# Designs tried in a protein design chat: VHH binders against Uncharacterized protein AF_1994. Part 2

Target 1, 207 residues: Uncharacterized protein AF_1994, of Archaeoglobus fulgidus (o28285)
Amino acid sequence: SVTVGHTTVYYTNVPDAKAEVLAGYLQEEFGFTSDTDILLSMSGNEYEVRIPSSYSSPSEVEESFKVYFALLASRVSEEVFFGSPVKLVLVTHQNDELFAVKNQYSFEKAGRVFVYFKGVDREQAFNLANYLESLVGENYDWDVIFEQSEGVYHVVPFVGINDASELTPEMENSYQSMATELEDVLGGDVVVHLVNFEGYEVAAFEG

## First folded at step 4 (VHH)

Design c7 (from c1 with S30R; framework vhh_surovatamig_d1)
Fold by ESMFold2-Fast, scan of step 4:
Structure c7 (fold): chain B 207 residues (1-207), chain A 121 residues (1-121)
Amino acid sequence: as target 1 above (207 residues)
Amino acid sequence: EVQLVESGGGLVQPGGSLRLSCAASGRTFRYYAMSWVRQAPGKGLEWVATISSSGGSTDYVDSVKGRFTISRDNAKKSLYLQMNSLRAEDTAVYYCAKGYGSFYYSEYDYRGQGTLVTVSS
């Protein structure tokens, strides 16, 4: 096993160096303050990472955590395992499965703006990340999904607004301006979709 | 090392107010529901309040409804508990925790030092 901080990774069929990187990554990501045992295994080309929780049943796992966990799977794939397939499994203290996700997106970043992308060029994702970071600065945590469908670029920033009633005119103006400017940055039609942390769409803005 | 750190406790008279803070590190704070949990002298842990990841929904134990307000600032990675009309029964060590009251993402993550609130005349 390998320990970083309070995170100990027990592993089978994985190099020691990869287990150590995972231990450090999850220690920083979750901020564990008590000893936490992570189980890591590899079958074929897929890594399985089992992360314990205090939940007792699948129904207790909140929707926002499921959204986060899916995004985390994509980052673990890219940042720890060099783009290899990853399955993250949330488990009870008895190692019973509560919730599982596989990586869905490639990943790029600028500062703390994280872009999860599919069906677009990596360079476009990097340009998007840099554009967004220029608006918020290098210390702002922001998760954004970036996809293309039928000739339209869909940019999906996660925001702390629960529903449309919480949108101010200032916010509406800012996101409308963003959609328009992104058409130049990305080179095509853009729709910016605001989603809350539970994954529900709050509003959409066309460039 | 990334952790949750509570602050803001102290000695107050009955009817007084305190604002507790919890500072978080890392990137995950905005995706967690967060709770305040307390432990009075000689008693077990008691859930006090929960706030959803975006801040849009809150829940409270009946004994604090109308007196306590839970809030969060995801940009500052901070959780707050505004405590008004304090009673002797509110005397406890207060901890912030990830997740909802009786089911945390990791029950061990809230076993920090906490912050002591003493309500006495």
Scores: ipSAE 0.113, ipTM 0.515, lowest interface PAE 5.3, mean pLDDT 85

Design c8 (from c1 with S54K; framework vhh_surovatamig_d1)
Fold by ESMFold2-Fast, scan of step 4:
Structure c8 (fold): chain B 207 residues (1-207), chain A 121 residues (1-121)
Amino acid sequence: as target 1 above (207 residues)
Amino acid sequence: EVQLVESGGGLVQPGGSLRLSCAASGRTFSYYAMSWVRQAPGKGLEWVATISSKGGSTDYVDSVKGRFTISRDNAKKSLYLQMNSLRAEDTAVYYCAKGYGSFYYSEYDYRGQGTLVTVSS
């Protein structure tokens, strides 16, 4: 095993160096203050990471945490395992499965703006991240999904409003302007989709 | 470095009110349920209240139900506890914590430095 802070990784069929990087990554990500055992294994080219929780049953896992966990899988894939497939499994203290996800996106960032992307160039994702960071500053945490379909770019920022009734005219004007400006930045038609932290769409704006 | 910073504690008379705040840094705040937990002098940690990630659901320990209100502002990454009709038994250091509040656990993995509430007269 290998330990960083309060995070101990037990591993099979994985190099020691990768287990150590994972231990440090999860210690930083979760900020564990109690000893926490992570199980890491590899089958073929897929890494499985089992992360314990205080949940007792699948029904206790909130939809928002499932969204977070799916995004985390993409970051772990990119930042720890060089883009290799990753399956994250949330488990009870008894190691019983509560929820599992596989990575879905590649990952790029600027400051604390995190862009999860698929079907677009990495350079486009980096340019999007830098554009968004220029609007909010280097210390603003923001998760954004970025995809392309049939020549239309879909930019999907996670926002802190639950539904469309919480949209202000200032927010509507700001996101409409963003959609229009992004058409120049990305070089095509853009739709900006606002989603809440449970992954439900609140509003959409065409450039 | 993960930081949760509590504030708003102080000395108050029985029957008085206080509003506690927790400022979070880091990306996970808006994805997690958040809880308030407290530790009275010489006692273990006690779960007080939990709020779901979007604020649509709340749970409270029976002793504070109807007196305390938990709320959150995800845009500001802030968690609040409005405490009304305070009693001497509410005297404790209050901590905000990440995750679903289970009063079966005596310890939480994710808590800040705490803010002291003293109810005295």
Scores: ipSAE 0.197, ipTM 0.594, lowest interface PAE 4.4, mean pLDDT 86

Design e3 (from p5 with S30R; framework vhh_8pnl_2)
Fold by ESMFold2-Fast, scan of step 4:
Structure e3 (fold): chain B 207 residues (1-207), chain A 120 residues (1-120)
Amino acid sequence: as target 1 above (207 residues)
Amino acid sequence: QGQLVESGGGLVQPGGSLRLSCADAGRTFRYYAMAWYRQAPGKERELVARISSGGSTNYADFVKGRFTISRDNAKSTLYLQMNSLKPEDTAMYYCAKGYGSFYYSEYDYWGQGTRVTVSA
């Protein structure tokens, strides 16, 4: 096993260096203050990472945590395992499965703007991250999903409003302008979808 | 992760009101369930109220109808509006975030607390 801070990774069929990087990554990500055991294994080309929780049944897992866990899987894939397939499993103290997710996105960033992308070029994701960072500055935390479907670019920023009733005219104007400007940045039709932290769509704006 | 910083405590008369705030600079606030706990002198820490990322709330029986928990995910800030305060509400109030059950968890992240005193 390997330990960083309060995070100990137990591993099979994985190089020592990768287990050590994972231990440090999760220590920083979760900030564990109590000793926490992570199980890491590899089968074929997929890494499985089992992370404990105090949940006792699948129904207790919050929707927002499932969203976070799915985004985390993509970052672990890119930043720890160099883009290799990753499955994250949330487990009870007894190692019983509560929720599992596989990485679905590649990852790019500018400052603290994190872009999770699929079906688009990495350069386009890089350009999107830099554009968004230019609007909010280098210290603003933002998660954004970026996909292409049928010739339309879908940009999906996570926002702090729960439903459409919380939209202000200023927000509507800002995101409409963003959709229009992004058509020039990305070189095609754009729809900006605002989603809340539970993953539900609040509003959409066409460029 | 960032530190949780509570504020808004103070001394009030019975029947008074206070609004507590808890700020978190970390990215994960928006995805975590948040809670207010309190600890009165000589007593164990107890859950006051909990709120999901999407705004679903759960309250302890002893505060229902008097306290309101809310959050502003854009500002990464948690609030507790306390109305009709009673002497028995006197306690240190703690903000917590975590991924787990409604009860205290070893995986919870805690602030340092803000003191509320309700006294004639």
Scores: ipSAE 0.445, ipTM 0.726, lowest interface PAE 1.9, mean pLDDT 88

Design f1 (from w4 with Y98S E104D; framework vhh_7w1s_2)
Fold by ESMFold2-Fast, scan of step 4:
Structure f1 (fold): chain B 207 residues (1-207), chain A 116 residues (1-116)
Amino acid sequence: as target 1 above (207 residues)
Amino acid sequence: QLQLVESGGGLVQAGGSMRLSCAASGFTFRYAMGWHRQAPGKQRELVAKITGGSTAYDDSVKGRFTISRDNTKNTVYLQMNSLKVEDTAVYYCAAGFSYSSKYDYWGQGTQVTVSS
């Protein structure tokens, strides 16, 4: 096993160096203050990471945590395992499965703006991250999904409003301007979709 | 939709310790979490914040208070040591993108009273 802070990774069929990087990554990500045991294994071409929680049943896992956990799978894949397939499993203290996700995106960042992307160039994702970071500053936490479909770029920022009723005219004007400006940044048609942290779309803006 | 529930307040003797907890429902780790306080007749002030792996503290509490987060529970903690009478206040948990954002979410507050 390998330990960083309060995070101990127990592993089979995985190089020691990767287990150590995972231990440090999860210690920083979750900020564990109590000893926490992570189980890491590899089957076929996929890394499985089992992370314990205080949840007792699947129904207790909040929708927002499921969304966060799915995005985390993409970051773990990219930042710990160099793009290799990853399955994250949230477990009880008894190691019973509560929720599982697999990585779906590649990952780029600027400051604390995190861009999860597929079907687009890494350079485009990096340019998007830098553009968004220029609007909010280096200390603003923001998760954004970035995809291309049928010749249209879809930019999907997660926002703290729960539904469209909380959308102000200033926000509408700002995101409409963003959609228009992003057409220049990305070099094509853009739609900006605002989603709440439960993953539901609250508004969309076409450039 | 996002709800913050504080606990752990109460009466404590000067020089003592207390731990406040804030449980968040409908929350993701990526958002900043913080503790603010408001003493009688004063404006609400930021005490401590945590964003990702980074923490920041008001000068009046540095070295005495520690903010931490358990993201598997969506819970943030404020460990308060070496408490002073002037730390007496209602303590509020907050979540949002930043403390200047109108999308910040606030808990109901928990009273901390430090006696001499």
Scores: ipSAE 0.018, ipTM 0.340, lowest interface PAE 6.5, mean pLDDT 84

Design f3 (from k4 with R100K G105S; framework vhh_8k46_1)
Fold by ESMFold2-Fast, scan of step 4:
Structure f3 (fold): chain B 207 residues (1-207), chain A 120 residues (1-120)
Amino acid sequence: as target 1 above (207 residues)
Amino acid sequence: AVQLQASGGGFVQPGGSLRLSCAASGFTFSSYAMGWFRQAPGKEREFVSAISSSGGYTYYADSVKGRFTISRDNSKNTVYLQMNSLRAEDTATYYCARGKWYGSSTYDYWGQGTQVTVSS
């Protein structure tokens, strides 16, 4: 096993160095203040990371945590395992599965703006992350999905409103301006989709 | 409560066409993406198609691209799936779902599905 802070990773069929990086990564990500045991193994051709929780059944896992956990899988894949397939499993203290996700995106960041991307260039994702960070500063936590379909760039920032009724005219103007400006940054047509923390789209703005 | 009522299934011969409808209630339909999924007996549920909240963007599984068309009418709170050039492999119960932006596993399923049987 290997320990960093309060995070201990028990591992099988994984290099020691990767287990150590994972331990440090999860200690920083979750800020564990009590001893936490992480199980790491290879399951087929993917890394499986089992993370304990105080939940007792799948129905207790909040929808917003499931969203967060799915995005975390992409960051763990990129930052710990260099793009290798990853499955994150949320478990009870008895190691019973509550919720599982697999990585879906590659990942780039600027400050604390995290861009999860697919079907676009890494340089475009990096440029998007830097543009967004310039708007909010280096200490603002922001998750953004970035993909391309049928010649259109889709930028999907996660926002703290639950539905379209919570949109203010100021927010609408700001995101409309962002969609227009991003067409210069990314070099093509852009649609900005606002998604709530439960993962549902609440509004969209065309550049 | 969120409810999605799928209808329009039936029996059709290979090469035929069917149009499925999904009536939504209990949420602001125009604010959410919608998707179609299907499940054949003894198999896992699979993604078929999705449409953005505005209807401006559509997505299709490789197995149905070019044959199926998804559309929506926000004034009627209804999403549709036009199925052309049907194959025996399209036989399944079809479900509509309220969509999340990431991954098919994050969609909600509600109410009963509609059975589609493609056979000679």
Scores: ipSAE 0.033, ipTM 0.407, lowest interface PAE 5.6, mean pLDDT 87

